# Ledger of designs, part 29: miniprotein binders against q9h3h3

Target 1, 235 residues: q9h3h3
Amino acid sequence: EDGFTAEHLAAEAMAADMDPWLVFDARTTPATELDAWLAKYPPSQVTRYGDPGSPNSEPVGWIAVYGQGYSPNSGDVQGLQAAWEALQTSGRPITPGTLRQLAITHHVLSGKWLMHLAPGFKLDHAWAGIARAVVEGQLQVAKVSPRAKEGGRQVICVYTDDFTDRLGVLEADSAIRAAGIKCLLTYKPDVYTYLGIYRANRWHLCPTLYESRFQLGGSARGSRVLDRANNVELT

## First folded at step 3 (miniprotein)

Design M2d
Fold by ESMFold2-Fast, scan of step 3:
Structure M2d (fold): chain B 235 residues (1-235), chain A 83 residues (1-83)
Amino acid sequence: as target 1 above (235 residues)
Amino acid sequence: SETIEVTVTEETSPREVAWRIVLALEEGAEKVRLVAYGPEAVYRAEMAIEFVEELLGRKVEVESIEVEEEDGKVTVTITISLE
């Protein structure tokens, strides 16, 4: 049954990636236009499939902000997938370390911090803070889901270019915390997504590589970060 | 308008899907509906669209994407045209 739910979520995610995106691209758009763009497209009001009563009449898959220095690098995803098929056929153990090695070999290193928030003012405020951090250069790129389901949570994704670069992962966490976000954050490498590793998987792998919890007075960053794959405190 | 349907499964090669799309367009279809059964099929449909752009040297426009679940299975229908 979890398999069916995972399939449905994967199909929905793919559909969102293929639908049009609303993008503020700081590489080609002056930073002074950001506030007007945020006011025009608050994520709590943008609808997934379009609605005459919303800012969009047509489907929107994601609302995204690209930083001025953002340069996407997906690596060799096809080579990764071929190697994964070979690994599954080989009978070799499938562990976080094995996946990490495959990702390194094929340069599929990007990942993202995920946060889930209910539709409303707090979501819009959090997204505005993240978007400003991206345009100001503290973060590279981020996206937020539109409103698709009554009562359903929306997700903000904040990307980093290398999940094996612990300092980069921690730097992004710090910038998210500086934006006033105190909820649980989970970090998922894109390699897990490309290989179809979800919460319920046959290898009993945790799809979350890093986890960040806000702890008052615990650190200068305001958070405790764990490397789930290696069971190591990063802060 | 005339729309030709192409089925995609977890077993269908993305290059094979791309050639089926090209054939439909060459035979006068204004739109092509890709019916993908399950998440692997959806990924393969997306790869096929990229191959079509490579083969034809033209951009593919995604007109709509519909997701539905029936009899416990997820089906994604992607309607495309050439720009």
Scores: ipSAE 0.000, ipTM 0.109, lowest interface PAE 22.7, mean pLDDT 79

Design M3
Fold by ESMFold2-Fast, scan of step 3:
Structure M3 (fold): chain B 235 residues (1-235), chain A 83 residues (1-83)
Amino acid sequence: as target 1 above (235 residues)
Amino acid sequence: SETIEVTVTEETSPLEVAYRIVRALLEGAEKVRLVAYGPEAVRRAEEAIRIVEERLGRKVEVESIEVEEEDGKVTVTITISLE
């Protein structure tokens, strides 16, 4: 049974973002050191709050890989939050379109492809593939959650700079598939994370914009992508 | 105890205060007591509460506010909970 509420999920996400991260930074670390780092910190073994016998004795919020050209672009999050408060009190309907406009106005454009995997070899293999794609320049930045004390699924997040740039979102999906990933992917804009949109029923919003499913056989893109916000198949 | 205390000064970031509130709630605390030293610390505590409300999607309930003033120095203790 899932006993967690939307509030608990939001609190966990915030705590993870603020706890220490284990980072492989390709801007300052030679690519030849990646395989040793991946072997030292497999996400299925790194514990959220530290454990004797795990790779970490102290809490870890995220395990991340930064690409050679990575430059954080969060936009004006404070301006976004102020505009969100004004929108909520204005009586104007809260829709994907109005949130998209707030994000554009405040330059909060980043988003991420999400994949959820059980702890184990498949998770570690998927993360290693993503990390290599980041260091080799096919992706810009990615992170994976550590193992929770309850032992649920872990999440890999692969970021893109602009969720309104459909070609860029699709290029990231193709790079993920080229890295050998075959599981379901969903895409969430960071504006939804900053505004606390975690459940569809809350604002009657779908919390993801795109969905990608592995395509058996043909290899040009390796997947079929659905735009959930506009009900359009991007193929 | 189901209540934890968080100290806020004019140098404490609102994000740090928000993080401590969130951690207390995740660990099962029902209430958090914010002790703010001076008017800038109060502003930072207020901003931290706003950050928590936005990210949790729930309103933070202010249970009590206690003000102590001595020699022109103000200490404000804000006790909060989530409904």
Scores: ipSAE 0.014, ipTM 0.408, lowest interface PAE 7.6, mean pLDDT 83

Design M3a
Fold by ESMFold2-Fast, scan of step 3:
Structure M3a (fold): chain B 235 residues (1-235), chain A 83 residues (1-83)
Amino acid sequence: as target 1 above (235 residues)
Amino acid sequence: SETIEVTVTEETSPLEVAYRIVRALLEGAEKVRLVAYGPEAVERAELAIRIVELELGRKVEVESIEVEEEDGKVTVTITISLE
């Protein structure tokens, strides 16, 4: 894991965002068509670059489901980037609080719950549960990565509009758990993605704001959520 | 050294330009030449460079900037590499 590998991962992430997506859009498609769409495009079988025997012959960057009320807002990414450059050259400490203020100032507020699963039945079942929750209105939007040519875990991303709205973030966690998801979840604001805050970043920031663990026979919520920035349990 | 050329217009997405820059550099290009047609295209090329820097966590070196004018139309060629 050297610097070249980090650059390759960044390029692959950008390529996925720019390549075509397979989308079930509940704003224009009847909910009754979802089950057939999920059966046609199970994420464990959809290949990143197309393959004989896969559901796709052409490259697919992401498989996504948009809810009826979904309305994307990226904010002022250009202003965010300029402010970030100024912050880095200022010598002021780079902290979660400083990044939060930059995001608020430039309205770059969206974020996502992340789950990483190996290709197979558990991934496909988890995605189907999430997709149904989106189409039924419990979640706003979600996407899942296709299977990489060289293998590895796939990621499901479940988005919320405002990472500073703690109740909204927690409500999304509850909806994910209600959909039958029991794996580890972590929450990352999109501002961290735009600013290149990943694991082992040079500022030694935790790349996620929240962590959710399933509570077997435990809490009323079905999960324990930790605020990683403040080291405080929320549930 | 291999140099890849990327065209930028007033309608070109900065994200698309950034994607092409990163892909070219990872595929072994030592330099990327951005050809921007008009002042709005130049702003989009500059934004793409910032996106590349943020995605890779590395500074982009501007090797040269060439300005050409023909019949009132300005073309700016920006040649870049990774620091």
Scores: ipSAE 0.000, ipTM 0.218, lowest interface PAE 14.3, mean pLDDT 81

Design M3b
Fold by ESMFold2-Fast, scan of step 3:
Structure M3b (fold): chain B 235 residues (1-235), chain A 83 residues (1-83)
Amino acid sequence: as target 1 above (235 residues)
Amino acid sequence: SETIEVTVTEETSPLEVAYRIVRALLEGAEKVRLVAYGPEAVLRAEWAIELVERRLGRKVEVESIEVEEEDGKVTVTITISLE
């Protein structure tokens, strides 16, 4: 999200969602096929717009793994967008609490842990760990961005069903750490994504709710999680 | 500095047209010309513009609408600004 305007990030998100996805769907595919699929489509080599020299000749928006129990529920995004326009027109304050209320009213509850990694072995290894955790049932669903032509870091998104369920968010963090992930993680509710709340938003809202930092030998959970909105340590 | 042209027919998905508009924006195009062949194509182009506006959270400026008719066939060219 760094280095781009909110409009540019929204346009990129729209394009990625509309382009084809490479999906390993554990609801219909045996878990024994995962390692071959990961070897065929390492995210550091899959190109955003296709390249004969890469695993894909055609555009790929996302590389995703769906767990056996995955059941997509985006809520009422149309109603959320209409309520958002009304809120902006009303002149009422736009705060984290107001956005949370909109999300609950329209059942737009999903969210995601984000990690940003440079293209290469470390990204591919991290993605493989996350993908295995999804297929084994410790996580529900995840996706990773393909390599962009302009370069830069790629993002792994690990989803949870309900950003208001703090225990569920923390359990996902623990599972990510158990998968061997040691980098900084931030948690973003999908309502912020749908409403265009990125780092450079006009309302000066923090675009993430939680931050997780890896702990070496000091924590029973393997990480320290901070509630960024309230500035309170949860672990 | 660059204008991208998108052809719309009665069979072109509005989502596909919207995607072409968004791609033009991401590639740095300043304008998109939507060339719509027939009344159904015009409706699809209009729906695509509305979809883009909704998803980007802003209005897209329509600079011009040109109508040409030859032997009962109508072609409408809608030029939108991405700036």
Scores: ipSAE 0.016, ipTM 0.477, lowest interface PAE 6.0, mean pLDDT 84

Design M3c
Fold by OpenDDE base, second read of step 4:
Structure M3c (fold): chain B 235 residues (1-235), chain A 83 residues (1-83)
Amino acid sequence: as target 1 above (235 residues)
Amino acid sequence: SETIEVTVTEETSPLEVAYRIVRALLEGAEKVRLVAYGPRAVERAEFAILYVEEKLGRKVEVESIEVEEEDGKVTVTITISLE
């Protein structure tokens, strides 16, 4: 049951990438307007298809906040996909190392911390904390999924520029925890999304590289981060 | 049964194609007709289908595959549904 939900959520997340986004861009909009924007577009009330009575009348794919240092760079996704097809055709073994090398070669290095929350005040509060951290420059960019018709959990994605930069990934975790987020976090490189590698894929690749669990009274970071590939704690 | 046609050109990424297929299926299309043009049309279509399967966690049933070649241009039409 949990697998189907994750794949469905991944499918919906990709479908959402093509629909219009509600964006707060800190590069062009004063930080003083963030609170009004958050009040206008609380993620728990913004609906995926613009339902009657929602803040949005049209479909919304994502609600996003861009920080001052945000620069969109997706790398060579087309080259990555071509290389992936060639690799599959070659019959060569596909490993996490292979995907890492492909990602580096094509400069497709972005990744994201993911958190899943039920619609409501807790989600909106979590999102507000993340949005502030982005506008304050502690994080670069984040997005949250709108409310689905059927309800279900919404996802907040907090991006890092390079999934191979362990320090950067850990710094983002620390910033998320500092924003008051206590739920489970999973880190996924975007390369896995671009190549269609989800849970239970035929290559048996785990798309989750890191897992962060909140820890009370622990180290200054307030979380325990597990490297899933090596089954080693990083903190 | 509403059949939605999705066109795949050389300029369309396999990811975008797969996305369009998934969207069509999620919107309630019973069938999707995938039309792929140009070099490696077959491979592109197959990749798109595999990506859809992987994304949806469901198998795609291929109802028909039609390959037409005219003046060195290959057109592949694949009709798919969800199992």
Scores: ipSAE 0.014, ipTM 0.352, lowest interface PAE 7.2, mean pLDDT 84
Fold by ESMFold2-Fast, scan of step 3:
Structure M3c (fold): chain B 235 residues (1-235), chain A 83 residues (1-83)
Amino acid sequence: as target 1 above (235 residues)
Amino acid sequence: SETIEVTVTEETSPLEVAYRIVRALLEGAEKVRLVAYGPRAVERAEFAILYVEEKLGRKVEVESIEVEEEDGKVTVTITISLE
C-alpha cells in the first residue's frame, strides 16, 4: 500500500524482525509439546510489546515454528542491497526480471505464502493447523505476527526455500490447503520485502508473484494458483 | 528526547543497522547515534541510512559527524534524526 499507512507498516515489520521471537523449534523440541505451546501462545492474545495480562510480559516480534529439517539460508542480503542501489543509479529499467536476476545472483531465493486474518478464533485455529503441518514435516517453517496495540489484522507467513522453484511453491500451497486453510493466499519473494516492493510501488511492479484461491466443488485441499507476474494459471 | 546508540563494524549488515534505526525511531527516539569503526563500517552505516529513507519515505537528517582516533583506529560517529 502507498502512503503513510504503508510507510508505518514497513517500519513496524522491520522492528518486529529485531525483537525477540517466540519459537517452537522441532529440531530440538519433541512434537508432543506443540499442543501445549500453541495453547500457551495463541497469536490473538500474544501482544506485540508485552502486557502483564497477556501470555507475554516482554516484546515479541514474531511467533514461529521451525520444522525438524529446517535449515535457514538468507543469501547475501548485503550484496543484494548494494546491487539494488547500483541498479537504481544506473538508469536501467527496474522490472520483475531484473529483480529476479538480482535475487539469483545474490542467492536471496526464499519466499513466503501470506494470509491475513483478524484476531480471534479463526486466526488461532489457522495458525495451529499450519504449526502442526510444520512439525509433521509437510511445511518447513512458518511465523505469525503478534497482536498489535492498535489492533488490526495479523499475518501468517509460510516460507519456501526458492521462489523460482514453482513445484516447491505449489507443494507448500497444497500443504497449506491440506491443513484446512481456505482464505486467499498470496506469495511474495523475500527479495521484494528486502527491497521494499509493496502495493503501489513507484516501479509499478506487482507486489506478489503468486495468488492462491480455495477451489469449491472438489477436495477441500484443492486450490487455483495464478502466476501473477506472467498472468498464467498454474493449476 | 532520547538518543539510541547503534554500533557498526565492517561486518555489520546494512539491513541490520537499518532495522535498529527503525526500531529506535518506533520506540520514540528523536535521534540515533551510529558509531562506525573504520571506513568499511562507515559505508555500511551510510547504506543503512539510504535504506531507511527508502523504507519510511522520509528524509534522514544528519545532525553531526564526529571523527576521532583511538589506539590508531578511526571511529566515525554519525548522529541522525528524521526530517
Scores: ipSAE 0.011, ipTM 0.310, lowest interface PAE 9.6, mean pLDDT 82

Design M3d
Fold by ESMFold2-Fast, scan of step 3:
Structure M3d (fold): chain B 235 residues (1-235), chain A 83 residues (1-83)
Amino acid sequence: as target 1 above (235 residues)
Amino acid sequence: SETIEVTVTEETSPLEVAYRIVRALLEGAEKVRLVAYGPEAVYRAEMAIEFVEELLGRKVEVESIEVEEEDGKVTVTITISLE
């Protein structure tokens, strides 16, 4: 049943990408307007499929903040998909290393830190902190899911340009911690999202590359980062 | 009874088709009609169905397959639902 649940979650995430997004774009909007925008669209109240009683009457897939330097680069996702199909028919082993090489070849390099929080003031406060860090230039881009019809946890995604750049991934973790975030974070490369790698996948791959846990009073970084696939600390 | 139509060409990503199918089904569509232009498009539509089965953990039922030929061009319409 875990596989069934994970597949439903992946399907829901894919559908959200196709819906309209609510975006604060710091490339074209003054930073002084952010606080009003955050007050208008708290993620705990924005509904996935729209409701006249919520901030939105129409469906919203994601709520996003783009930094001033944000330049969308999804790479060659179509070429990646064709290569993935060829890999599956080739009989070659499907491993993290093989997927990494496909991602590099097709320039599908972005990835994201994920945090899951229950709807409420704590989620809205965490999102506000992340959004301010993006607008101030400490992070590049972030998005948060709207409230689902069934309830449950919402997800904040904080993106980095290149999942193969370990220093960049760690710098993003530090910026998230500096924004006051103390919950568990996991890092997922977008290539895994595009290829449908989730929990209980048929290739037995770990669906995330890194894990970050807040460590009060232990380190200057404020967190411990682990390579989940190899069980190796990156600190 | 609600049926959503998705067009597939030789350039359409199977994963993109799968996204559209999943979205239609999550929004309560009972059936999805895939219109594939040419043999490469048919192959991509079939791959998309496989991705939908993997993503939802459920079998896709093929309700009907219609083949049309005009001036040497083949169009295949595949109507699907969740088993």
Scores: ipSAE 0.000, ipTM 0.145, lowest interface PAE 20.1, mean pLDDT 80

Design N1
Fold by ESMFold2-Fast, scan of step 3:
Parts: C-alpha cells; sequence; structure tokens
Structure N1 (fold): chain B 235 residues (1-235), chain A 91 residues (1-91)
C-alpha cells in the first residue's frame, strides 16, 4: 500500500492551507490594482518559506485571487469525515457513487480544474491570465502554489462551486481556455481532497472526473474534454 | 540496479500522485533509464508501478507515452516489451 505517501501529501496540503496566503480580493480591492499585484508576486518568484531575495520574507501557503462575487462554501467537512469513517467500517462498497452521495449529503460540492507548470515565464503568464479572468468575473476564485525549495512544478487551481454541475464545470474550462491556457487540465472534486484520496488510493478510485486538452482550431470551445469517470468524450 | 529502479519507481509514483502528467513522468523515466544505460529496465519500472496500487489506467498512459519515446529513439527491444505489457493491460 501507499498510506505513507498519502499521509505525506495530506500533511503538505494542510500545512499550505494553514500558512498565510497572499490574496488579491476583488470584493475589497479595485481591479486597477491587479496588474501591480501580479508584478509584485509572480508565483515563480514567491518562495514557500520566504527566502532572501524573494518578494516574501514570511512563509506563503498559497497565492490566491478572489472574484467580486466569491462566497466560500466548504459545506460540512466534519460531518463528511465522520460519515467516511463510518462507511469504511460498515463494509459497504466504496465507489465513486457512494463518495458522490456523501459529498451531496454533507454539501461538500466544490471542485477545481488543475494545471501543473514549471516555474518560469509560462507559469507566471498563465497565472496572470487566470487572475484577470477571476477579477473580470469569468471565473470565481483561483490559487497557485508558491515555489518549493527544491523546485519542481507548481499548480494552479481554478475552483467551481459544484462538481455535480457538469455545465458549470465545462463553462469554467471554456473560460480558462479563453484566458489563453493551452496546457493539460484535470478536474477534481474537493471531497476527495478532504478524505485524503489521491491517485494512489487503496480503493482504486480515480479522483479525476474530467480531463481537458487544448485543440488547435476546430472545436468552438478550444478544448477536448473527457469524462474520466464514465470514459466518455464530451467534446 | 535494483536500488536505482526502486528510486525511479518511488519518484514516478510520487509525481503521479501529485498530478504530474503521464507524458512528463514517462520523460522522467526514460531519462533516468538512459542515464543507467539500459532502456529495457522500463518493463521492471512499469511492473513495479502496477504493483504499487496506482490506478492501472494511469500506468497504461505512462506506458503509451514511453512506447512513443522508445520507438522514436529506435530502442526496438524496449518498445517490444512495452507493447506486450499494453496488450496484457487491455484484457
Amino acid sequence: as target 1 above (235 residues)
Amino acid sequence: SEEEIKKIVELAKRFLEEGVSPEEVAKFIAEKLKELGNPELVIKVLEELLKSGLDPEVIKKVAEELLKIYEEQGHEEAAKLIRRLLEELEK
């Protein structure tokens, strides 16, 4: 089994969530300030723990942009976790359907499109495009990881309110593509994150619900989207 | 080489768990095996990944990307081993 690696990923995610965030909040900050903020805090230069010479002297868990209409709703995460423990003990099958039902019952519905990019101009450019789409109202909220000490890829997360709303998920994909993003995107519901279910899980569940690949010309939406859960091409 | 294969498998597994694409993980594996001078070790890496509890569909995608790399590089025997593995995974 890989319980150790799953615990490590969960611990890292918790540490990032608990550490301070650099936030551009469009609910309280004029949109005209965004370009200066992006120039001050390019994600390729913001370090996880505040290195000398970086824009930050303190640890940064996430760099985030909140849209003007953003209203956080994480649902009943405690109730979800309790129900998950009960499900594991019950002997009932652990399937995508049972996790979907737990998420609905406890109102843990948010999900996110993820893209992984190496530190550098391409990452910073992609983040700037996403941030502008959020501030202009085409997306609701997004965050990007800071640069780790050892380097490696950084992740941009673009959130939607309800992973069960396929049209809403696809509309977010379209907005990401309209912002100039051409890399691979994968969509994951937050319920899997809260339960510590990553790619290598003991139940062999695929936590990725959708995959989006850029199409050069052809498709009106600019992307080819696969429903990974049902293995069906949507576009 | 046993210890080096174990390190490659552990890193590839972590990358996949962290959301790194199958294409990028395939490039990582191919580069490390090139450094070791034995492309045919790719089958041992893939077999260990399949035993690790990772989603077999993800490992299948990694194998497909590795096949493309080795065919382009002219490593006939490594490509043959990967094709055999992919046939077994389709069953």
Scores: ipSAE 0.000, ipTM 0.080, lowest interface PAE 22.0, mean pLDDT 79

Design N1a
Fold by ESMFold2-Fast, scan of step 3:
Structure N1a (fold): chain B 235 residues (1-235), chain A 91 residues (1-91)
Amino acid sequence: as target 1 above (235 residues)
Amino acid sequence: SEEEIKKIVELAKRFLEEGVSPEEVAKFIAEKLKELGNPELVIWVLLRLLKSGLDPEVIKKVAEELLKIYEEQGHEEAAKLIRRLLEELEK
C-alpha cells in the first residue's frame, strides 16, 4: 500500500465506492455479451478519473461482474461502526476474535480474496478469467480497480458471502486457481475494510485472515491455504 | 442441473481427500443444496460420491452427518432418502 496512511487508504476506498462503476450484471445481461464487454473495458486501460483516449471519459471507481445468483447483503454497518467506537473507548483488547464477534453480531459477514497485479496483459487476462468464472457460476461476484493516475498495482477482489464459512472461502480459492490464477492471494473480511484496518494499523493486526499460495505438485487443490489468525494450515 | 451436482461432488471429494471432516463436508453439501432449492438432490450427491473411488466408510459418515442436519431442519423427504441409503449400505 506504498506508504499511505490507514486514513488515506480509507478515504480513497470511500471515493472509489461513491464514483460510478462499470458493471457486467449476469442477472440481467446475457453471458454471450461478456467477451465484448471485457474487450471494451480492459482494466489496464480504464482510467480512475477519465483520460482522452481511454475507454472512459468520466471517473470510474470500480469495474465489477455480478453473478446470476448474486444477492448483496452488507449487514448492519451502522451498528457495527457504533459498536467499534464503543470498543475503542472501552479500553478492551482489540483482537481478530473481538472483531469476528462484532461482525457476527451485526451480520457483516462478506469477505474477499485479493490479488495485486501490475497494469498490463497479465492483469487483463487474469480479470477476464475471473469474470468468466463469475458469469459461469463458479464465483459469486468480483471487481477490479481501474488504473490510477499515479500508476502502481491494481487489485482484483473476489467476494464470498461469509468469511466464517471456511469451506466457502476454500471453494472460492479453488475456483480462482481453476481460472488459471497462480499469484499470491490474501483474504480480507469486509468488516476490516469498514473499520479501516489496513497495513500498519495501530492495533498491529494482520489485515488479512487467510493466505493462498499456488504450489506445483502440492496439494490436490493446487494451492496451500493458511489461516493467518490462528497459524493453521487449512490445506 | 447435472452440472451443478457434479461441481458439488467434485468439491466434496477434494475436501475429503484434503482431510476436511465428514461433518464439515456434510454442512457444505447441505448449504449448496439449499442454494439450489432442492434438498432431495442429496441422494444423487451421495450416490456419485460412492462411485467416485472414495472409501465407502467415509461416505457413510458424510451421509450420517447429513441425516442429522436434515432431521434437525425438518426436511423429512431428504432425511427419508438418506435413511434408505444408509439401510442399503448396511446390507
Scores: ipSAE 0.000, ipTM 0.077, lowest interface PAE 27.7, mean pLDDT 80
Fold by OpenDDE base, second read of step 4:
Structure N1a (fold): chain B 235 residues (1-235), chain A 91 residues (1-91)
Amino acid sequence: as target 1 above (235 residues)
Amino acid sequence: SEEEIKKIVELAKRFLEEGVSPEEVAKFIAEKLKELGNPELVIWVLLRLLKSGLDPEVIKKVAEELLKIYEEQGHEEAAKLIRRLLEELEK
């Protein structure tokens, strides 16, 4: 994938963050209303710009589900960015370890499992499974991109609070697999997004820390998780 | 493109430090961003410029220049994205 394509997708995601979200908040809405909400706003039918005949009349950036334990914490993103600029100016070597330390120092620790799916029944079914897992407290928060005009792949993002907590990252993978998701998952810390580190960046940093592949008949987790930085299987 | 974005940011900061008017800097940035040809990428660059500590007024002026360009070119979706960014910058 051309570096331009990764930047385009990241730019689109950032632009979508500024648009209104369709949110199911389990903290304020009874879990019994989830099925009706999912039926009203299937992500394959919700359109980015509120096209005629879509469930949404207004632009939608994301469709999201918040769990009972969800608390938004973005940390010091501005301080992180300032430190990143200073680091680049210093000429010091930039490593995954450097980014980890910057993230810790500025408390920018959130990360997400990503899955890309074509619009349709499989996407809507996957999203429904994830949304239930969030409402049931197995996951904290998830979002899915609305349908684009061109019918490109939609992304589901499942968040964890701390990308440095390997156990928490693996638990989220297990919960996603338990929800019936069998596609490839990639885990990306938000710090990489905030710093504009995408595929084919000049520092040769891999923005994906973990990769999860579904395994039939495998261990209790139903997946193999690869640490891409160390090229080590964790599961 | 990442290197190009960094160059734009660095040049913009340098020009402002050298006393170039925010209006001229904004025109310069808008011309460079027009060359990207991708509205989402342009928005991302603008957001990155904003986060880099560039003066929000410069970003606003860049967005206004880009809006004119996209409206003139008939890029309605791009124009919508820029208008939304402007609305967020005015809050």
Scores: ipSAE 0.000, ipTM 0.260, lowest interface PAE 10.7, mean pLDDT 83

Design N1b
Fold by ESMFold2-Fast, scan of step 3:
Structure N1b (fold): chain B 235 residues (1-235), chain A 91 residues (1-91)
Amino acid sequence: as target 1 above (235 residues)
Amino acid sequence: SEEEIKKIVELAKRFLEEGVSPEEVAKFIAEKLKELGNPRLVIFVLEYLLRSGLDPEVIKKVAEELLKIYEEQGHEEAAKLIRRLLEELEK
């Protein structure tokens, strides 16, 4: 039963990835055009399936900003999925360690910091800050979900190249905080997304590796980062 | 429109090439056809996928999953079209 909900979330995520994206690509577009692009496509107003009254009349899966140095590498997702089927058929325990090993073997290493915000000014302001950090080179790439018909929260995803590189993950957190972001952040490796590891998954795995909370006064980094698996504070 | 059907086919083909399951691709197709307001268009999506160069056995699995979806939704006409296609493929 719980696995059915996770499968639905995975299908929705894949549908969004395959629908058209609104992209600001700093590799081919001057940085001076970013502010106009952000004003044209505020994520609180862009609709998932299009609406004549919104900035888009056609479906939009994601709104994304690519940094100048961004070079996408999704790894061997086909090999990962085949190995995942074999693992499930084998009867072996499914653990964070076995998923990490599958990800490394198939070079599916990217991951992302997630923040969930309600549609409105705060979401649009947070996205603009993240987008500017990407174009300025402090972050590599980011995307934000469009507004769904049912309402609910939208998600901003800030990607890193390698979820096993703890320092790189922490550096991205610092850059997000430097951009003025103060909300809760959680970090999820893309391998978990490809394999449908969401809340209430049938293997009872925690769907995120790290949690970041904004902190004033004591922390030189501006945040407290917790390793979710070990309940150990890293900062 | 025909162009919208072709877009659905192109996206479904990429999903299957990337290793997405037939069940998940079927759910995607059903959702897109609901947005277009005509589930009967499923026959054109399946026909185009069969002509796309993908393994017919994979497309057959997608059609089987779509049949389950439409039967559960009570879309008798769409289900009927898929059953006829599956009968032709089982020769």
Scores: ipSAE 0.000, ipTM 0.117, lowest interface PAE 22.0, mean pLDDT 80

